# VH-VL binders against Rho GTPase-activating protein gacHH (gacHH): the designs that were tried, part 11

Target 1, 179 residues: Rho GTPase-activating protein gacHH (gacHH), of Dictyostelium discoideum (Social amoeba) (q86l99r1233to1411)
Amino acid sequence: SNKESLPFRRDVIEKVINHLRENSLDTEGIFRLSGNMESVRGIVKSFAHGEPNLSFEVHNISNALKHYLRSLDPPLIPYEFFLMLLDARKNEDAETIRNIFWKIPSDNRVVLTLLVDLMVKISENSNVNKMNSKNLSIVFGPTILKPRTPTLDRMALMTETQLQCGIIQTFIEDFHYIF
Key: E = the ipSAE of ESMFold2; O = the ipSAE of OpenDDE; V2 = 0.75 times the mean of E and O plus 0.25 times the DockQ between their complexes.

## First folded at step 4 (VH-VL)

Design v05 (from u05 with heavy chain S53D T57V; framework fv_umesolerbart; at its last look DockQ between E and O 0.65; V2 from the best seeds 0.00; counts 0 for: pae E 5.1 > 2)
Fold by OpenDDE, look of step 5:
Structure v05 (fold): chain C 179 residues (1-179), chain A 117 residues (1-117), chain B 107 residues (1-107)
Amino acid sequence: as target 1 above (179 residues)
Amino acid sequence: EVQLVESGGDLVQPGGSLRLSCAASGFTFSSYWMNWVRQAPGKGLEWVSFISDDSSVIYYADSVKGRFTISRDNAKKSLYLQMTSLRAEDTAVYYCARGDWEYFDLWGQGTLVTVSS
Amino acid sequence: EIVMTQSPATLSVSPGERATLSCRASQSVGSNLAWYQQKPGQAPRRLIYGASTRATGIPARFSGSGSGTEFTLTISSLQSEDFAIYYCQQYYDWPPTFGGGTKVEIK
């Protein structure tokens, strides 16, 4: 990856998520539709400095969060859990997914819980915002769950991506069981 | 005008290859998910492939996995479908379909692919 | 995959009459259901999404209803331009799947 890695800032992420929870649930295409890239870059920069600029339109803020999460190294879900989660998803094993989730480091787990909770709330209003659990899984699958080493095999990559998204969808749809 | 225009449909022999193109105009192509959907002559609709706005997520129907490759060039506002190892059952009108959501709100007029010996 | 079943395969109706088309899913798809109209030699056109929301420019005589596994497209008063094939499509899970279609023809 040629992208610069940003530090994990739990406090910033929580503030941003709270803002989006309050201001984006009825926003069509939240996290899906693009914002102004220049604004998004500025907002991400504010995240890095520890004081999120939340004065912008919600598409800019949501895209900033998405971009920020994507830039994390390690990802929000650490690398060591990637294969385990994919394997669990292959077997449609929600219990195993749950068990793996609770082994994730506490700060990451807290942020993940808040993020998925936001997704749940968004999905519950999908009739208005058009962001159901499937759409959200497409947005966040490859964003927060990544392999340490990318696969070069096209078919394997396709399967991997499907499983990434599937895991996020499971997080959303089985939120109360997993979290 | 908002539109999609497919091209590249042709007559090919089984085992052959073909590349379809879809040119988008009138909207911000890079902001939309795109799909290929096909329709065999006199038959119903079958989803073929999906590609997200930034190409980070790609899906294929089981019937074309390993043989077809979807790609896009956002700068050129173009969608592509590289087809290999073509079979008779791949004969169809292939539609480029905009799917910013999981349904398809904009369709091209389609391009006919005929696979026959 | 989720199997979508439409009935009847062919529906014969007279102009001005009510047409009712059914679509059933093999498992619940919630409200993630779209309807399309296709005329001969043309690409499909989206009519309904979210099971019951009319797309922009779609006449009020078209309405969608249902949730879960049972869905209905209703044309309150069939117009001459409405004779076509209608497809339902779920987008709850991968892969997106279409019904086999219902041909609405003139009686």
Scores: ipSAE 0.570, ipTM 0.866, lowest interface PAE 1.1, mean pLDDT 94
Fold by ESMFold2, look of step 5:
Structure v05 (fold): chain C 179 residues (1-179), chain A 117 residues (1-117), chain B 107 residues (1-107)
Amino acid sequence: as target 1 above (179 residues)
Amino acid sequence: EVQLVESGGDLVQPGGSLRLSCAASGFTFSSYWMNWVRQAPGKGLEWVSFISDDSSVIYYADSVKGRFTISRDNAKKSLYLQMTSLRAEDTAVYYCARGDWEYFDLWGQGTLVTVSS
Amino acid sequence: EIVMTQSPATLSVSPGERATLSCRASQSVGSNLAWYQQKPGQAPRRLIYGASTRATGIPARFSGSGSGTEFTLTISSLQSEDFAIYYCQQYYDWPPTFGGGTKVEIK
């Protein structure tokens, strides 16, 4: 692949999430509105090098986190869990979703817990920031949960995408049960 | 200054195809979720399709599933609707609409699609 | 799919008078309700979101109220530019759906 694989740095992600938890809950469109692309690329590089630069406007930081997570290979939720989670969501089986979460490698679980907790706090302030659980699921569904091989079947892609988003919604709405 | 401009509406026969375009200006197009909404002559509004800012999430109304394809090009600040297997009931003004948490905070002027035998 | 029903279909009102438009949802949508104004040959314009919050630049004579399944748009003193069709729209769940519209016309 010609695409850069970015290293998974738990400590960096924790610092970025903590910053956003303290500075983004009142920000309209957080994670949805874009930042300056040049700035975002530079911030992502700082994450990859272990030196997160958080001296930017908050939309640039949230977009950098999103882009960084999208660039992980394997993704935050490793590929082997993709079909299991989608099937559990399709069957509306929250117990199985919880069981699968606890099989994810421990560093990934910690990061996922912090990320979803941030999403819970954002969604609780959605009348100010405009980002409810459904909005956040659209942002994070395909960002952290993706297939190894994307389908070309348009109807299957729509169903797959709905299930990806639904899993993130379940994480947010059932946070205390699953996590 | 902030605007959406649709184009590509035309007269087509049943079973025909057509591609609509929407040009955005005056705002950061890549930040926004986009929609198509249509209005049959003398009728109300009907949501048609949704696409997220990076195209990773796409939804369609049941009435157009399998026949219409939404897409976007963020570099060109453009939204598209590829329509196939057109029917008389697809006759409408098609609006490009910018999404928000409350849905549809900016609308284009519309482009007329007429499907007639 | 959540069905939105507007009444009346047509409302005849004199300039300076009050107009009251109703919108009913087939199930609760909480406060996830918007109102739009559409003039002939124009695109819709958002007036109200969150059931009762006026969008930026909308005159104070427009007000929204209600929650759950029953909603009202009130225009307290109609101006000549207010004669238009008004639509309600829920954004609680997919797909987003619109009411059939209320035409406010000059008496």
Scores: ipSAE 0.164, ipTM 0.686, lowest interface PAE 5.1, mean pLDDT 89
Fold by ESMFold2-Fast, scan of step 4:
Structure v05 (fold): chain C 179 residues (1-179), chain A 117 residues (1-117), chain B 107 residues (1-107)
Amino acid sequence: as target 1 above (179 residues)
Amino acid sequence: EVQLVESGGDLVQPGGSLRLSCAASGFTFSSYWMNWVRQAPGKGLEWVSFISDDSSVIYYADSVKGRFTISRDNAKKSLYLQMTSLRAEDTAVYYCARGDWEYFDLWGQGTLVTVSS
Amino acid sequence: EIVMTQSPATLSVSPGERATLSCRASQSVGSNLAWYQQKPGQAPRRLIYGASTRATGIPARFSGSGSGTEFTLTISSLQSEDFAIYYCQQYYDWPPTFGGGTKVEIK
């Protein structure tokens, strides 16, 4: 009932991402299609404990990573970068997005790099897995990037969500420029 | 059987409000992105709104922004569209549609909304 | 938004003939294009997605081709059940947009 934030485990996230890079690129609906809820909960618990359990089907592992990232507080991209990234995306300023990326704390930046590299690989295989950069942006925009205070105005929330997703698309499409 | 069933369409006066519902069956509703698509009498298809599987991402067509609100209840396997400040131009059959990368692979039969005085 | 233009608005064909329907996007959509069939009083039915991938259960006489801005839906050996309105739709960018439709009617 009371949802506790999970500890940030760089090494765990790296192992999970490496597993998905090896096993998920041909999987239809990767990150979008759900896994078994009990399995996902167990996997997330193993992440928090520092010993990732990767013996499950790939949809369970990908959903566990998504849930784990979503549970981080502060989020993968720290709160202080939220508004400046949205503003840079609104102005279509890839150079500023790149400059902001390099100000992100090292552990978060390394994890973000590995995660986006995985998203690039998935999107390159979208003819098989059906997950292009737009689809991945819907999954990861609100997962890794969010404001300190939730936006209550509907119009502002819509604009904010479009920019969050736009940042992830920029990360994927301009990966070799930004990262 | 994999199905979507819409309900709630009615005759409403301009400026009125109406809530549409869509009941899903035969598939894991909580795993799919959902949409509303409308079609005015004798006209083509127009996308209205999108909601992701967990409600974290929501989009609206420019024509309905600020007036319509999409929502879902995964436990009840239902999708909703709350419509306010209705205009004559909103008169249409409203379809509930399941869609992601392949877009709109499953459609309901539609529910008619008529806005007239 | 990306504007989708279909031509012709109406196509008159005889059963057994080939029907070719065109769809043009105002900017490149890659292969992010779907085709739908709609009969009077019915919901649309998805025929093709990814510009050329036939949806499950769709007869082989339906085929899609094209990429970028120019797309074609071909119905070889048209059957009586194929007289309907056909819509193309891009899902490359928000908002997803539909063409105005091509009505395929009997000669």
Scores: ipSAE 0.261, ipTM 0.749, lowest interface PAE 5.0, mean pLDDT 89
ESMFold2 (binder alone), look of step 5: mean pLDDT 93; pTM 0.937

Design v07 (from u05 with heavy chain S52N S53Y T57Y; framework fv_umesolerbart)
Fold by ESMFold2-Fast, scan of step 4:
Structure v07 (fold): chain C 179 residues (1-179), chain A 117 residues (1-117), chain B 107 residues (1-107)
Amino acid sequence: as target 1 above (179 residues)
Amino acid sequence: EVQLVESGGDLVQPGGSLRLSCAASGFTFSSYWMNWVRQAPGKGLEWVSFINYDSSYIYYADSVKGRFTISRDNAKKSLYLQMTSLRAEDTAVYYCARGDWEYFDLWGQGTLVTVSS
Amino acid sequence: EIVMTQSPATLSVSPGERATLSCRASQSVGSNLAWYQQKPGQAPRRLIYGASTRATGIPARFSGSGSGTEFTLTISSLQSEDFAIYYCQQYYDWPPTFGGGTKVEIK
């Protein structure tokens, strides 16, 4: 009944992101619109086996990546960086955000770089795909950046959520400075 | 067995309050977005509220904004709907439903809320 | 909000006949459309999503088609257990909205 985490497979994630970079930039609602849940689960299982099945429609592959990242524990951005990133964003301190990014473990950092690069390319094509940096930040903020223990204070939770999304938006908009 | 079981439906007077609960079993509750959907007697389905896996995103139908509060307890595998300032038009069977806001792939059996003087 | 309109409100058919149910969106929803079946006293059951993809365990006699604003659900050879109310639902934009339903009843 405890949350079961999937293994972190950098090689698999890189292959999936590269596929989406080549095939999804013109896809309306990429990462927002649902895929076939059964197909998504099958694709996620292939990630655990180390051989990602990329023969599916692009919404199924993008949702599989989203589900896989959502299932990681610890999350893609390790727990110890959560509060320091939120504090840096609250102070609009891009230099500190950059310094924190470069302290992230190398495998996580490489994956985060590829993921944000994909988000940058998608946002640059938002006139076609309808997914700007704000839309992508809503999708990925809580997926890759979250606290060990969620607060039960609703006001604090609202503030944290806005900062989580703000961090991802900063990653996209200031990509060439931070990464 | 993958299931959702609602409870808490009752007869309440207009202006009253009621809390609905939904117990999840057979799946990793903390990994799913959850919804409340209602159905007035003899009428169609109406989406009421949405909550993501960590409660960081919460949305309400305009008809219930300011009166209803959705919440979840991932350790207890439970979803809640706190209803206040109830009106006759809130009379409905309330379903908890699993899935992203886009579609609902698992539903509970429903719990009846009747608001009457 | 996007308004979903279903027709007819009631469809009377005999077992073994084909039933065709229509759903219209007030604006294009692409293929972001689901169909649900509801029997009296029971929770809705998802039949179709993505306009044409059958959910796991749903018999092949159920098929969905359409895109944009016009959608159809077809039951090719109606069985006695298929008499129910059917709802379409768009998930293209917030809030998700349902049609008024089509009641499929025995002739």
Scores: ipSAE 0.000, ipTM 0.454, lowest interface PAE 16.3, mean pLDDT 86

Design v09 (from u05 with heavy chain S55E S56G T57Y; framework fv_umesolerbart)
Fold by ESMFold2-Fast, scan of step 4:
Structure v09 (fold): chain C 179 residues (1-179), chain A 117 residues (1-117), chain B 107 residues (1-107)
Amino acid sequence: as target 1 above (179 residues)
Amino acid sequence: EVQLVESGGDLVQPGGSLRLSCAASGFTFSSYWMNWVRQAPGKGLEWVSFISSDEGYIYYADSVKGRFTISRDNAKKSLYLQMTSLRAEDTAVYYCARGDWEYFDLWGQGTLVTVSS
Amino acid sequence: EIVMTQSPATLSVSPGERATLSCRASQSVGSNLAWYQQKPGQAPRRLIYGASTRATGIPARFSGSGSGTEFTLTISSLQSEDFAIYYCQQYYDWPPTFGGGTKVEIK
């Protein structure tokens, strides 16, 4: 269902990601450090109107992208791929992860490619920005990949979260193989 | 109005080098992903290379990896393909094409590259 | 890589008739399929993407259908400007690959 969720705007996401590639690669704690919540909400509203407001400080823009992606229903990586990706990661099977990636609907796959490319560029500058592939995986794992029904068992949730993060880390580290 | 125009195709010896250019007009070149696609005489289409709008990612067909280099100049609205170690099998019309790596919405007229003695 | 096979290699059709072109993938490509038209001495032009979505400005007489491994491009009431070579292309798996083409010629 997409009731009450923000519209998926590929063109808007591309503009936001391009802005972050130009302005955030050397920013310490990018995506990890909080922005001003009122500013973040205003930026997210501009995404829905097709005119992203990028005049704000970079942490506000990065947090707006996180909020927007987190609000998508279905998520950026559609629900039907959740368990198969987790199983492939558990088996450390990058080939199966690649095969699953190429089954993702084209608009979602293009956006995922742009997002992961940004994460690769950020991780390459981790000596300055302090955000390596592991740090980025913690931010984006639960944001873009989640089950249709929330996991309530604490131990199962912990294992699930580790695998979600592991998938994003695989996307970053094996980018040129998968994408 | 909206156009892509290729140039640089020539007759070249095996092992030689050649640089192709593609001039864009009528649209915001810096906002689009660009590709090179080739077609050997009397044959079908073969994708060659891709470059994103910001040069963040670049891909090549296995047949040209290590020999061809794609690049762009957004200020000049131009796309380039530097070809080295040319082989007879590289003989083709080379098309400049706009669009993502999935499908192509605007094509140039092509420029002929002939690799022969 | 995924191999795309088009049939027939040549299709002879009279103006006003219906032309049906086939494209087969060596494995399932879902709906990740595009169709292009190429006239002699000219660049290809995109007609269809997503197996069935017409590109902007493409006449309604062009329609695409199919999913998985079997796809069809249909040209209803063929016009004189439609005589060309048509290519299918999958974008399900990397690298993108094209079919060998179907030449639609006047009978």
Scores: ipSAE 0.000, ipTM 0.447, lowest interface PAE 16.2, mean pLDDT 85

Design v12 (from u05 with heavy chain S52T S53G T57I I58T; framework fv_umesolerbart)
Fold by ESMFold2-Fast, scan of step 4:
Structure v12 (fold): chain C 179 residues (1-179), chain A 117 residues (1-117), chain B 107 residues (1-107)
Amino acid sequence: as target 1 above (179 residues)
Amino acid sequence: EVQLVESGGDLVQPGGSLRLSCAASGFTFSSYWMNWVRQAPGKGLEWVSFITGDSSITYYADSVKGRFTISRDNAKKSLYLQMTSLRAEDTAVYYCARGDWEYFDLWGQGTLVTVSS
Amino acid sequence: EIVMTQSPATLSVSPGERATLSCRASQSVGSNLAWYQQKPGQAPRRLIYGASTRATGIPARFSGSGSGTEFTLTISSLQSEDFAIYYCQQYYDWPPTFGGGTKVEIK
């Protein structure tokens, strides 16, 4: 019953992110700790219908956002930017990462900006919530930035994953430079 | 009726300050990103600043960065632009505009700011 | 930043004729282009977005076309109310930038 990708709803994602910014900054393990699977599935379905159900516990809402973003095809950061971002990160070139960010389509860029701003605020409160920039990068790297065709080479996959996480960590740590 | 109405434009000396206001009606103001766009006399349009619905994110044109501050009061359904260190080049009609920072679907009628000695 | 160039600066067209306005970007903007109409003393009004999608309430005589660096706004069978300055705007790259405008005069 979840075989097809869900529609991209910028308005829904913005409402969910705003709710989490207001309600989740002090929540331990936010985005890392799992919610109830059936609740998460129900919330994700409400996102597809344009009417997000935010009356659930915060872990269920945060996990619903993760699964919704993971289900997007194309992903939040479109496929065409994948290799160029990984290359820029490999070269530790924050200026090129910034330039690439500003080439991302507008609706995707706006959502990415809101999502990273939320991640910045969560990481600033990591003494309470236990989620620093590295923790958040592990959650969101593979979720919002991925290749059209995954590599089957184990060593290449490990290198790609490390760079994917590195991009998200750069977005968080250099937020005011990039965004 | 869906509308935006600007106010606060005035004649100001170089180096002075001025606060612009924009009153929204007919829509859920807090759900929309808001912008300021200006137009110098006889010239084209120039984007100035934007603010998200919850005020968490603001951006500024390089020409006004550090001098202008955008803010909003969702309870009052109002958008503001606090302008400091004004220059002759800031002389323009200032419009408030609704929408994301890319294209604008609702505009106010504008308020004129004149910076001269 | 991306520079938008509009031509001609002024266009005189008889009522009922077709008007064609051009907009050129200094680099590719895909289809991330909007068109606005501004009458003297009034705020701009959005006509087109996504290069070719007509905004709600905009008459069918207005149409947009193009992609990449070259864009066109066409007004078929021009009416007296179409006297205005028309601006294109890119939203491919930050900051959003506008063209210099084309003034349409109905003879």
Scores: ipSAE 0.007, ipTM 0.492, lowest interface PAE 13.2, mean pLDDT 86

Design v15 (from u05 with heavy chain S30D S31Y T57Y; framework fv_umesolerbart)
Fold by ESMFold2-Fast, scan of step 4:
Structure v15 (fold): chain C 179 residues (1-179), chain A 117 residues (1-117), chain B 107 residues (1-107)
Amino acid sequence: as target 1 above (179 residues)
Amino acid sequence: EVQLVESGGDLVQPGGSLRLSCAASGFTFDYYWMNWVRQAPGKGLEWVSFISSDSSYIYYADSVKGRFTISRDNAKKSLYLQMTSLRAEDTAVYYCARGDWEYFDLWGQGTLVTVSS
Amino acid sequence: EIVMTQSPATLSVSPGERATLSCRASQSVGSNLAWYQQKPGQAPRRLIYGASTRATGIPARFSGSGSGTEFTLTISSLQSEDFAIYYCQQYYDWPPTFGGGTKVEIK
């Protein structure tokens, strides 16, 4: 896209995640249900100004976080870790996934830890909010973990997508081991 | 509760058109890949078409390319198959099937399409 | 496209006996192989995925094995409800393709 790239702002992301941790755990379809596009756009703009607008209803705030993370270049999990994480997931190697996690730059790692902690808490409340670890992995897999150059092979793309989701599911399910 | 229900199957003349619908309930429809799979009477299964959760990726079997169009309406939790230039060999029960990491984990009951003069 | 070949086309078995169904891919599909059961008048039901992983709710008497080009579905002690047609399906490459099916019928 020709859209201006937004800067990585750890402090803004922390404030948004903390707000969602306080306000979203009982919200049905959190991160799944779309917000109002205009409101989401306004919230994302406030992130660029360093003062996130958290006065909106929770679905707008959660979608703003999702769109902001998706817009990051490089992504939250830097490009260099993409293939090695997919290989570790394919081999069901949680120890290698943990070792790779600890090589991620510290600001990205702190944000990733806060984000996954939020996902763990949401999944623990899935009887109320209807968002289990698999549902969250579908939302965040392609959002925070992606290749620099997408594959044009359709089955390879499907396999990569499954592994991307699998990495996030591993992060949630093995949180206390990895993080 | 978790289910897919197809509708729209009918008797159609060769060269005709028909639209199939699939209504999803009991799960987060907009997060799943969806497929159409057909089965001719007394024959095996044949994959027809695929659509990703956000409609960014759409694929068709060679036998239906240029004639069938898959689409979805996530707000209505519905999947569609628009069929044109129908041929006798398109006669089949058409199943709506949910795809994901392990392929077809949820199937509808099917809707019969008969193409004959 | 990858061609999936199932054998035998029909298998006659008595209740309580073991049934072994074969599926062969024209090219290696790794472990990207699923098995489905279809009873008369019903939609298919997924039994196995990843060549050997049982789907939720599927009885332990069903087991899958194999990798690459040769795959087997085993039903260790056939129950009356197991008489059905079984299909293998590869999801390694586009398009996903099914075998011709093996009909397991009562002797």
Scores: ipSAE 0.000, ipTM 0.476, lowest interface PAE 15.2, mean pLDDT 86

Design v19 (from u05 with heavy chain F50Y T57Y K65E; framework fv_umesolerbart)
Fold by ESMFold2-Fast, scan of step 4:
Structure v19 (fold): chain C 179 residues (1-179), chain A 117 residues (1-117), chain B 107 residues (1-107)
Amino acid sequence: as target 1 above (179 residues)
Amino acid sequence: EVQLVESGGDLVQPGGSLRLSCAASGFTFSSYWMNWVRQAPGKGLEWVSYISSDSSYIYYADSVEGRFTISRDNAKKSLYLQMTSLRAEDTAVYYCARGDWEYFDLWGQGTLVTVSS
Amino acid sequence: EIVMTQSPATLSVSPGERATLSCRASQSVGSNLAWYQQKPGQAPRRLIYGASTRATGIPARFSGSGSGTEFTLTISSLQSEDFAIYYCQQYYDWPPTFGGGTKVEIK
């Protein structure tokens, strides 16, 4: 069977993000370093059931959140915003990125706001955790923003990936303007 | 000329069905999110339904969920509202409105739906 | 859902006078607030968005202010064409909700 999408649970994601905000800001390589695969699978299963299991080590919880977000279909930033966000980023148009953000459905927008706020706080502590806005953008660009039909052209894929990361970096660096 | 023109409003019996249409012209319809907003006689505005540019996201007011269906045909530049199980409280002028839920920058002139026996 | 309350329900003013319309949200909506004007028999027209930004083509006599839960629409020197019903709308959270409207009528 092919990859299955998981249900979108705003309440679950909020609880997980709040836990990470309280427990992960000093953690080196947060979201980048791997967790235990068995633990991550169990945590993701608990997210799908609406009862997040947050008793695990922080790298396992952060990787579970990444896996959960990556498995959403449609993605956290809905498909219809993909090309318009890439175009706005290509033109370095933060005002248009802001306008597009405020058009995202409210549950997705609230979750995106909480997630980016967490990324801002992590990046502010990058001297300790080694995760600056660029590092976080590489993790979350392709995780929360993706096309309905992936390109098969290698050069186009590379350009898209750079723009996806650039959008997340803009969200972090211009947080108070956009959000 | 940039405009929206609604049609299909009529007198219907309670429990009946009716389909509203909205024809767009003068802009790239397929690039915009579309809404239905209604106004009961002598009352205020009430948002009814929303459809994204590619139809992947559809939302309804609680009062119409399960009874109304919003749809669009981008090739025909048209928006539709299929109404079923109509109630007296659905009596209103129905406006087609362009934009996302954040604000509506273009409105049609409205079409009157009256539900009575 | 967020409840929007407008006051007064009716405001009687003479041409040339200043009109001040109030809109209150049941919870903070930041600056995510729009104002619409509706004349009898016509569709609504957007006047203001972002609480204070005038839409293209809207005369300078219309101004919006406020943030959070309390908002005001001001018409500085009322003209005969401004007699209408005015609605506020929040777009901070889903679903979008409108106030009950303020009717501005000739005294």
Scores: ipSAE 0.000, ipTM 0.456, lowest interface PAE 16.6, mean pLDDT 86

